# VH-VL binders against Regulator of G protein signaling loco (loco): the designs that were tried, part 21

Target 1, 177 residues: Regulator of G protein signaling loco (loco), of Drosophila melanogaster (Fruit fly) (q9vcx1r247to423)
Amino acid sequence: AALECRVIVGYLGTIEMPKQISHSSKLQTVRSCIRKLRQEKRQPTIVLMCITPDSLSLQSSSGGVLATYSSARLNFVSSSSESENRFFGLVTSAVHNTQIEEEYEPSAGSAAAAGHISISHSCHVFVIDTKLIEHAQHLQRAHEFRLQCTRDPISNLCLEFPNNSEYVVNLVRSMYT
Short names: E, the ipSAE of ESMFold2; O, the ipSAE of OpenDDE; V2, 0.75 times the mean of E and O plus 0.25 times the DockQ between their complexes.

## First folded at step 11 (VH-VL; framework fv_tezepelumab)

Design H1b (from D1 with heavy chain Y107W; at its last look DockQ between E and O 0.45; V2 from the best seeds 0.00; counts 0 for: pae E 11.0 > 2)
Fold by ESMFold2, look of step 11:
Structure H1b (fold): chain C 177 residues (1-177), chain A 123 residues (1-123), chain B 108 residues (1-108)
Amino acid sequence: as target 1 above (177 residues)
Amino acid sequence: QMQLVESGGGVVQPGRSLRLSCAASGFTFSDYGMHWVRQAPGKGLEWVAVIWYDGSNKHYADSVKGRFTITRDNSKNTLNLQMNSLRAEDTAVYYCARDSEYIFTDWGYMDVWGQGTMVTVSS
Amino acid sequence: SYVLTQPPSVSVAPGQTARITCGGNNIGSQSVHWYQQKPGQAPVLVVYDDSDRPSWIPERFSGSNSGNTATLTISRGEAGDEADYYCQVWDSSSDHVVFGGGTKLTVL
């Protein structure tokens, strides 16, 4: 069958970043976004993250699709730090067609409506509730999202309820890198 | 390698002025907020001032407000501190430090520090 | 103006765990950062955002923050850990950086 990974995560929020992120600064950018949203002390919104080779989607417990990102839009993923493993950020990109204002006379035949392509980024921040694999709360969430547990044959843990952000980060990287 | 190097420290009489500089290298200086932090001999750290990445906003500790001016020149990768009306209480090692935030309006923690320059105010 | 309170000194035997506290009204709602300063050296960041660690800082440095107290914990204390330690927050209401008074850690 088709490769699909499903995980329950808590959504904390999204930070819009209109400037293009250089490859060398992506890790610091994600850490800053996680820091900002953690400081707000928000209550997470529980969502189902569905990860396939073609796209990553977020679904509500009612089955509604909240967001879908094609694989081409998935730019970067990282955890908050080596020591804190509950939080991760997912960077998505969007392509914009921005027209350049012409400030010179058009005597040379330059195109006044010539466009320029720009790329902007959004950082989506998530948290892992590690207690879900250890409580009846796990079964409640599986029922709410109509999930069937996929057991890891080695650990015997339910893959849909991961115990840290590294697990999810590695899944996303392996699918889209 | 990220580096901050302070200069301009020295001995000066009370009431006079001194200008400190901090040279940055190894990172995109214009993307980061910058701080000055000082430490009197045998005492703790005291925050002095902060400046936004583009120089458009500045904040000062109450002890220096109206006497000190923080500035930056992003074309030269330099941070400056103009210190006027110096007092004996301004005697300290002055550090420059990079704010951890990457082009946000909020301030975070100081992840890169210089080695400091000594300012002594005495008659 | 927001105030952070640290004990002036803490002593620990070699190999034992040191705990350095930073007190503040409702500090658990703030992001707390910790700096180490060895004699004659500039401060260096050791813990940020309550419990996160720069990649070059060993795991025996850890942090916690709840209620009115943040704590820096250094397990298996050694002579190389002797330093002054400062906690720090950003007080958004005043737009000021606030440092604690510092704690001198001795290992004897």
Scores: ipSAE 0.006, ipTM 0.561, lowest interface PAE 11.0, mean pLDDT 83
Fold by OpenDDE, look of step 11:
Structure H1b (fold): chain C 177 residues (1-177), chain A 123 residues (1-123), chain B 108 residues (1-108)
Amino acid sequence: as target 1 above (177 residues)
Amino acid sequence: QMQLVESGGGVVQPGRSLRLSCAASGFTFSDYGMHWVRQAPGKGLEWVAVIWYDGSNKHYADSVKGRFTITRDNSKNTLNLQMNSLRAEDTAVYYCARDSEYIFTDWGYMDVWGQGTMVTVSS
Amino acid sequence: SYVLTQPPSVSVAPGQTARITCGGNNIGSQSVHWYQQKPGQAPVLVVYDDSDRPSWIPERFSGSNSGNTATLTISRGEAGDEADYYCQVWDSSSDHVVFGGGTKLTVL
């Protein structure tokens, strides 16, 4: 059985990142994205995040798949800060082939239109619902998503309802890095 | 240590021009939006202008629009404010400040401030 | 133009809690930031995003924002807290940064 982790999280939104983000700046960029979406006072959409070795997917309570990201597209994940362990950002990459249709008149030399490959990045921001930490509190939500809670024997917390974003970040990192 | 240092202030007559400069150090200047904020003697803070991290977008307070121009040179880690058609009411300490967001967006706050440079417009 | 309203002055006894308000139409829907300015010095950020605090700012400083009023709270007021305090927002409609008029805090 393929290793699968499931967590209920709130989706705040997605921000398109500038094309040129250095690896060293990824953390700060994610933090900025988180801050921006928080400032907009967006209401989170509750989603089921399914984490597998091959892909990360977001599902609605109706069972519909909202998004799927292949493992190859998963670039970076981080929490906002140690003090604000409710939020985390997931950065995904996309490759775009911009065929510059140079309307060049077909003069004879087949200069192969060197398709410029551009890479774009998106930051997806999520939040942990701290009101759903206790089993009794998230029973209804679990039912809505057709989830059966898995209790951690040590913390007595349900794995599908994490109490902080670092937990989810670690799950994602452990799966893809 | 992150630092902003303003320069170019002085005494000028009304109608004249002055160019302020802000030198940034201790952080990747090109990744942050930058602000000018001024404070008249004994008065409160007044926002003047903001420039996008790459210089692609600029906004000005109505009080300075058409007279002031904010620019930046990311290769030199420098923020500038060209002030034309100066008026007595432009007399203030001018601060440069960094937007706190790594990538400048709307909704920013100012987390790094310079010491300010005094501009006096008097006949 | 969006306007932020602050009381011109607030006084508090040492050890007591000071509250500085910042009024604005539906300010609760915006992110409010607070700056401290001591005489002859540049402003210093003390609270951002309504209630977040830089790590170098004492925990005595806190913020809240709801409805039409944002509040900077300074618990256990000290003489060193005497300063002018400014609230600030970004007005997305005009793309302007807006400061309040400032509040002079006196610790008596």
Scores: ipSAE 0.472, ipTM 0.811, lowest interface PAE 1.4, mean pLDDT 91
ESMFold2 (binder alone), look of step 11: mean pLDDT 93; pTM 0.954

Design K1 (from D5 with heavy chain I103F, light chain S51Y; at its last look DockQ between E and O 0.27; V2 from the best seeds 0.00; counts 0 for: pae E 8.3 > 2)
Fold by OpenDDE, look of step 11:
Structure K1 (fold): chain C 177 residues (1-177), chain A 125 residues (1-125), chain B 108 residues (1-108)
Amino acid sequence: as target 1 above (177 residues)
Amino acid sequence: QMQLVESGGGVVQPGRSLRLSCAASGFTFSDYGMHWVRQAPGKGLEWVAVIWYDGSNKHYADSVKGRFTITRDNSKNTLNLQMNSLRAEDTAVYYCARDSEYFFTGDYGYYMDVWGQGTMVTVSS
Amino acid sequence: SYVLTQPPSVSVAPGQTARITCGGNNIGSQSVHWYQQKPGQAPVLVVYDDYDRPSWIPERFSGSNSGNTATLTISRGEAGDEADYYCQVWDSSSDHVVFGGGTKLTVL
């Protein structure tokens, strides 16, 4: 059976990151994205995050796939807060081939349009719904997503309903690092 | 270590101009918004101005709008404040401060996580 | 213009908990930040985004924000905590940074 982890989280939004991000700036960037979206007071969309060795996907309650990211596109993940650990950001990368059509001089032979490879980044921000921590509280949600809760024998929590973002961050890191 | 060092302060007469400078080191200057904040002797903190990481946007306090100009040179890791038509009430220690957020797009709520030690500006006849 | 209101002074005994309030209309919907300033020194960020702390700030410093009041709490007050404390927000309606008037904390 393919290793799969499932967690219910709130999706706040995605921020495009046109600038190249250094490794040292990734944490700060994620925190900035989280702060921005929090300040905008966006209503989170509840989604099922499916984490496999090959890909991370987001699904709606209707079963529709909202997004799929291959493991190769998963760049960085981090929590925003040391106090509540409710929010986390996931940075994904995309490779773009920009064919620069050099408009100039017709005469020189079919110079193969040297495709410039550019890399873009996106930060996807999520929030843990702390109201869904207890099994009784998230039963309806679990049903909506056709989930069967898996009880953690140590924490006595349902694995699909984490109580903090650090759990999800660690889950993602453990899967792809 | 992240550091901001203000310079250019001094004593000037009312109506004169003064240019403050802030030298940044220890971080990627071009990735952060920058602020000027001032503090009159024995008074509280007063925000003066902010400039975006790329200089694309600026905002000023009403008290200095039209008289002060905030600029930056990312190639030199320098923040500047041109102060024209100086008034006695402009007398203060002027701090440069880094906005804590890594800037790339959009509007953010700002706070300042790195501060210089300030430079004193005295406007007196 | 958006206004932040702080008490001019707060006094606490050593080891006791100090609470510095910052009042503002619906401030609970905003992100509040706090700075400490000791005499002759530049301000230092102690709390940001209502309750988060820089890693070099002691856990004794905490923040809360709800309704019309943000609060900086300093537990187990020490003499070294004597300083002026300022709350700060970003007012999106005016695109201004707004500081409170500051609170002088004395540890008696």
Scores: ipSAE 0.043, ipTM 0.672, lowest interface PAE 4.2, mean pLDDT 89
Fold by ESMFold2, look of step 11:
Structure K1 (fold): chain C 177 residues (1-177), chain A 125 residues (1-125), chain B 108 residues (1-108)
Amino acid sequence: as target 1 above (177 residues)
Amino acid sequence: QMQLVESGGGVVQPGRSLRLSCAASGFTFSDYGMHWVRQAPGKGLEWVAVIWYDGSNKHYADSVKGRFTITRDNSKNTLNLQMNSLRAEDTAVYYCARDSEYFFTGDYGYYMDVWGQGTMVTVSS
Amino acid sequence: SYVLTQPPSVSVAPGQTARITCGGNNIGSQSVHWYQQKPGQAPVLVVYDDYDRPSWIPERFSGSNSGNTATLTISRGEAGDEADYYCQVWDSSSDHVVFGGGTKLTVL
């Protein structure tokens, strides 16, 4: 209720990763996912990213919620590289129970039996459309998403239409670190 | 400072062998794929070979396949090119070059972001 | 095998924009990389993955790739940009790196 940040980004896609990844591998994983999805030459889907202390959500222009990630599921966020500042990735985690339909029968005299639990990761890749920085250029897009632009008094640019991926990465990090 | 330094070039007669070496420094050599690229005097770039970070996969240009062998020694941070059955057409400056880190998806970027200064190989009778 | 075609030369006046093309059948489905080579020097990567730049390359270098043509664009051309420029792809069907023939950029 108190804090909500909203940014317009282009969604490129998601790559599923079934295994836990070390911290140094997380950065290379995001870079690899960005490269892979860019090679597919996908047309970005424009979405509204809503960032609150409890969750990060993606919404369509029709107002439908496409995805919601609770803050507990946000594993890592990074831009592609220092030289490329339009792309970023979000890594989310999920907990899997491969035996969810089965009852666990303890051995005679034991109740310590546990099921199979695994953690998987998904990398969601986004792009910033820098052509939308100027207010006149993004008015129709803002109306489409029912946004009222928030002007940065220093830059005089709208916060909902960021000019680089690092802004969004830092925003997400500050909210959830 | 990332650096690649080639050595082992020289003048050699057709049919003979030569071994090129490339010393890497300033980065974790074992994280990267490596290439050899050559350039005949006054001509364009011609790719020669690539080797994966652990040496498990190698690919060669058709013009050198069966005659050249790319290898690496990650304990010494060196890339090598064994060139056998040399021909006049192999005369060129030979560059070593760094590819991307190995993608967890099982492939490379196949672009070369760090290059050495090259070593000249001349094959003449 | 896969062939990349570049014009042998391009001229541009100082301060103007140079465009260097790289032609290939369905090259828009490939990731295209670009290298600059000055006389007597090793090549330097200036653009990769169609339009990314290494962090040490100035923003006035940019790229595009669609259909049968990839293009390297150098805005505000300078004498220091005089060089040979090569496009390059990985051809997964042959497992080969392929270079274009090179384009000599002259700033005059």
Scores: ipSAE 0.012, ipTM 0.603, lowest interface PAE 8.3, mean pLDDT 84
ESMFold2 (binder alone), look of step 11: mean pLDDT 93; pTM 0.953

Design K2 (from D5 with heavy chain I103L F104W, light chain S51Y; at its last look DockQ between E and O 0.13; V2 from the best seeds 0.00; counts 0 for: pae E 9.4 > 2, placed apart)
Fold by OpenDDE, look of step 11:
Structure K2 (fold): chain C 177 residues (1-177), chain A 125 residues (1-125), chain B 108 residues (1-108)
Amino acid sequence: as target 1 above (177 residues)
Amino acid sequence: QMQLVESGGGVVQPGRSLRLSCAASGFTFSDYGMHWVRQAPGKGLEWVAVIWYDGSNKHYADSVKGRFTITRDNSKNTLNLQMNSLRAEDTAVYYCARDSEYLWTGDYGYYMDVWGQGTMVTVSS
Amino acid sequence: SYVLTQPPSVSVAPGQTARITCGGNNIGSQSVHWYQQKPGQAPVLVVYDDYDRPSWIPERFSGSNSGNTATLTISRGEAGDEADYYCQVWDSSSDHVVFGGGTKLTVL
């Protein structure tokens, strides 16, 4: 059975990141993105995050796939710095082949259109719903997403309903790093 | 350790000019917006101005608009406040403070997480 | 201009909980930040983004924000908590930072 982890999280939004982000600044950048979206007081969209070795996907309660990211696109993940660790950011990368249509003036030889490869980054911000931590509290949500809760014998928490973002971050890191 | 150190304060007569400076250390200065905040003796905090990380945007309190100019030199990790046409009501301790927002994320909910110790400006005849 | 209203003073007995309010029109839709200022010192950020706290600030300090009122809560008040406290927001309509008038907290 393919290793799959499922967690219910709230999606707040996505922020496009600058083209060049140093590794040392990734954490700060993610935190800044989290801060920005929090400040906007957005209502989170509840989604099912499916984490497999090959891809991370977001699904709606209707079963529709909202987004899919291959493992190769997953660049960075980090929790917020807040005391409750409710928020986390997932950074994904995309490769764009910009064919610079060099307007070849007809007279100059067939210089191969050197396709410039550009990489873009996006930060996707999520929040843990702390009201869904207890099994009794998230039964309806679990049903809506057609989930069967898996109880952790140590914490007595359902794995699909984490109590903090660090759990999800560690899950993602463990899967792709 | 992150540090901000204000300088340039002093006693000046009304109508005169004064230039304050703030030296930053312990962090990448060019990545953060910077604020000036002042506090009159025995009074509360009053925001004065903000400058964007790259100097591209500036905002001023109405009380100082047209008289004060906020600038920065990222190569020298320095924030400045040029104060012209000074008034008695400009008498205050002036603090420089770092905005906590990291460079590009936009104009949202600024707060100041690092403060200098302030420099006193007295405007009196 | 957006205005933040704070009580001028709050008193609390040692070990008791102090609550400092910051009023503003629909302030619950904004991010509120709190600063502590002790006599002769620069302000120190104690709460940001309504309820978040710097790691070096004690857990006794907490924030909430809803409706027209933000609240800084200081549990188990200590003499060392005596200070002026200021709430602050960013007013996007005017592009101004706005401070409250400040609250003097006394621990009696």
Scores: ipSAE 0.112, ipTM 0.707, lowest interface PAE 3.7, mean pLDDT 89
Fold by ESMFold2, look of step 11:
Structure K2 (fold): chain C 177 residues (1-177), chain A 125 residues (1-125), chain B 108 residues (1-108)
Amino acid sequence: as target 1 above (177 residues)
Amino acid sequence: QMQLVESGGGVVQPGRSLRLSCAASGFTFSDYGMHWVRQAPGKGLEWVAVIWYDGSNKHYADSVKGRFTITRDNSKNTLNLQMNSLRAEDTAVYYCARDSEYLWTGDYGYYMDVWGQGTMVTVSS
Amino acid sequence: SYVLTQPPSVSVAPGQTARITCGGNNIGSQSVHWYQQKPGQAPVLVVYDDYDRPSWIPERFSGSNSGNTATLTISRGEAGDEADYYCQVWDSSSDHVVFGGGTKLTVL
């Protein structure tokens, strides 16, 4: 049926990228953003991350949509290289031109790059709450988000409450890259 | 293996200065905040100072504020403590400690997950 | 400034459960961390964030925190558990790390 994956994560915040990002420096940029937010000791906002082929959205426990990133805006996702792998970052792009208008403009080898007046990048940082791994620990959260847990038969853990960032990073990559 | 090694301890007279160093290995030093914690002979642990991963923010215990300066050099993987105007009550083993990874609870705080073995500072006339 | 109080000593028989308390005004709203220190050695983190355990620490070490009391519990105490134990919080109002006075655990 329709592909929709749902995971509970903590949203730490978004850092605007002050400089151009090369493809080879994206991992280092995500690591830097994670490091900054860790040291600021921000309290995470618990959200439901809904992942579909068209977009990635963040929802509150009331069901309100807090943010939506179309697949065209999702440029990079990575975990930190930390030993626990609890943190990950999503890099999104924003274009001064409308992405719909870019799709309409002639791009058959002529000046498609000229349609991009200004590009900015944002790094959105998330954290996995390892305290929610055990069934007893996440029951209240599952109730708040109206989730019926899907048990992984191998680990016996709920897929909606992942135990590390690698699961979520791979899930996002499989949907968009 | 993660390791912190303190150095620079010794015997000094009151009013003198001393500089402690801590060499880090086995982890990405520039990703972590760092602490100094001291322990007088036969006494409990006393926190001294913390410095953020990039050195942009610092906090000190009241007992050392204005006399001690915490610094770091991320290019050399070193943490330093400059101790000026030393007093007899500064006599202690000084530990270097790595600030923890992120906390997932209501009010977020500092704790230390990797410790050095300490260096002894004795202030005596 | 914020004060953490611990009993100066606790004794238990081998195989019994030791409980070490850390008292503080409204400590239940804080994240409490626990350290073990053996004579002549550096402290070692044994419990963080009230009841989480580093992966290298035996499951016999556990914690709780509510109201004005946090507790470190060491199940099936053994001679190797003899040490000083310190509780610790971050006091955001003073921007200080605060340690308790320490508790000497003896396993007789």
Scores: ipSAE 0.006, ipTM 0.563, lowest interface PAE 9.4, mean pLDDT 83
ESMFold2 (binder alone), look of step 11: mean pLDDT 93; pTM 0.952

Design K3 (from D5 with heavy chain T105E, light chain D50N S51Y; at its last look DockQ between E and O 0.12; V2 from the best seeds 0.00; counts 0 for: pae E 13.1 > 2, placed apart)
Fold by OpenDDE, look of step 11:
Structure K3 (fold): chain C 177 residues (1-177), chain A 125 residues (1-125), chain B 108 residues (1-108)
Amino acid sequence: as target 1 above (177 residues)
Amino acid sequence: QMQLVESGGGVVQPGRSLRLSCAASGFTFSDYGMHWVRQAPGKGLEWVAVIWYDGSNKHYADSVKGRFTITRDNSKNTLNLQMNSLRAEDTAVYYCARDSEYIFEGDYGYYMDVWGQGTMVTVSS
Amino acid sequence: SYVLTQPPSVSVAPGQTARITCGGNNIGSQSVHWYQQKPGQAPVLVVYDNYDRPSWIPERFSGSNSGNTATLTISRGEAGDEADYYCQVWDSSSDHVVFGGGTKLTVL
């Protein structure tokens, strides 16, 4: 059975990132995206995040797949802050082939439409529901998503209901980096 | 250690202006909204104003609307309160406080998890 | 405007449990936060989001919220718990922070 991790998280939204992001600025950009969505007071959509070596997917309580990202598209993941550890951002990349149809006049030879490859980045922001830490507290949610809780023998926490974003971040990093 | 230090308090006459400042340290100032809260002598806490992390949004108590202006300089880790047209009822200790929020219970909400020691403002003739 | 109502004072004997109430219309559907203020000091957050407690706050401090009343409970009251306590909410309709009037706790 393929290694699969499942976690329940709140999805706040997605923000398009600037075209040029240095590695050193990724953390700051993610934090900025988190702050922006928090300020907008967006209601979180509760989703099941399924993490496999090949892909990361988001599922609704109805079982519908909301999004799927191949492992190749997963670029960066980070928590908003070490102090609160409620929010985290997942950065995904996409490659776009833009065929610039240069309307050149008919006389000169068919200049091969030089396809420009552009890369875009998106930051997906999530939040941990810190009220669903105890097994009794998240039973209803687990049922809604048809989940069976897996108890961590060390922390006595259910793996599907993390108590902080760092856990999820580390999970994603361990899977894809 | 997270710290907020207010300054700029003093004694002023009614109708005058005063500018308070709050210096933040020990945390990433630009990541947090900030509040001003005041307390008249022997009275309870009264919320004054809030400013978003980037200054893009502000809210004021009705008692100070049109007279007070909350601002921040993230490059200097400072929060400010410009108080104009001061009244006797504005006499209070003014606290700056760091904002925190909660979600998953409908609307977003705010509370204050870090407080300064306050600066006294006295408005008297 | 949204109003929070607290008793002006509460007294408790040492070792006994103190309960400070905060009344508000349908407050049970909101998140209530509590602050402790000792004489001459700044307020300190002791309970947030109805039930949660900062790690540096003793477990003796707990919060509950139901119906029209939020309650701060201080078990095993100590002399050091003498302070003013304030409840607080965010009123989304007005975008205002609202404090209760405060409660003076005396440990006799």
Scores: ipSAE 0.070, ipTM 0.697, lowest interface PAE 3.3, mean pLDDT 90
Fold by ESMFold2, look of step 11:
Structure K3 (fold): chain C 177 residues (1-177), chain A 125 residues (1-125), chain B 108 residues (1-108)
Amino acid sequence: as target 1 above (177 residues)
Amino acid sequence: QMQLVESGGGVVQPGRSLRLSCAASGFTFSDYGMHWVRQAPGKGLEWVAVIWYDGSNKHYADSVKGRFTITRDNSKNTLNLQMNSLRAEDTAVYYCARDSEYIFEGDYGYYMDVWGQGTMVTVSS
Amino acid sequence: SYVLTQPPSVSVAPGQTARITCGGNNIGSQSVHWYQQKPGQAPVLVVYDNYDRPSWIPERFSGSNSGNTATLTISRGEAGDEADYYCQVWDSSSDHVVFGGGTKLTVL
């Protein structure tokens, strides 16, 4: 059967990242994005994150799809720190065609280029509301999103309401890497 | 290294005033709500007051309401407690403590994860 | 107004499990936090939101909360666990933080 995992998270926002980042700097870059959005004091938008082998999607409580990221665009995922694990960042990649810029500007005396392709990254930041761990605390949210909670037989906690960002990070990693 | 350091305690006669200060370091002070908690010698913990990260909302224990004022200065990373009309029952060690990070409007954890070592206030005639 | 009730003391032998209770009307619907305070020291958070631990607190400390009782459990008790333990909630009806009276844990 098709594998689908669903978690309730708060979406804080998205930051455009430098075009090229090394593997060793991705964690620090995600931490910086998380810090920036926390300082802005944005109100999280509560969303349902649906994770399948083909894509990761964000849905509203009305059932509308707010965003979909194909698995090919999912670049990196990480939490903020070991002692503060309510936040995580999801990095997606996009390919930009610079053909319009090439056609607009003259190329006299310029080095030859076979089309201008650039890759950019966006860091999407999420937060876990740990107050929703207890069944009594998340009942209204589960009803709002029409969720049937799945209990973890070991912890007795609902999988759709994780207790920290590391669970979600590991879930995404196991699905896509 | 996260640290809270209280100051301003001392011995004072009933009816007089003291101002306590708490200096914060090692974290972004303006992201957190802050508490004062006191403990009379040999007794349990008694909550005094809380202030939100931006100072927009405050709550006080009934025993101090109208006499104590909690304030903060985020530009100086300081929390303050102005204590007026002091009484013998205000004698205690006063701790400042950090609440959870503000994430949602009106939503704090109301638990205290970083504590100072306290400053002693003695109200005696 | 809202009252949290703790036993004044609990004793446990070294290596055994200590359980410290915190009673309150419908406390199972609230987030309960636990603090350890050793003599002459400031309190230290050991459990928050019923059963979460700060990363520096060993797994021997755990919490539970249901009905009218929250419980702090300390497995494999050590002499270093001797302390006063306080439970605490936020009472949204009064906008007050409420502490329990404290429990002195003795490890003999």
Scores: ipSAE 0.000, ipTM 0.500, lowest interface PAE 13.1, mean pLDDT 83
ESMFold2 (binder alone), look of step 11: mean pLDDT 94; pTM 0.957

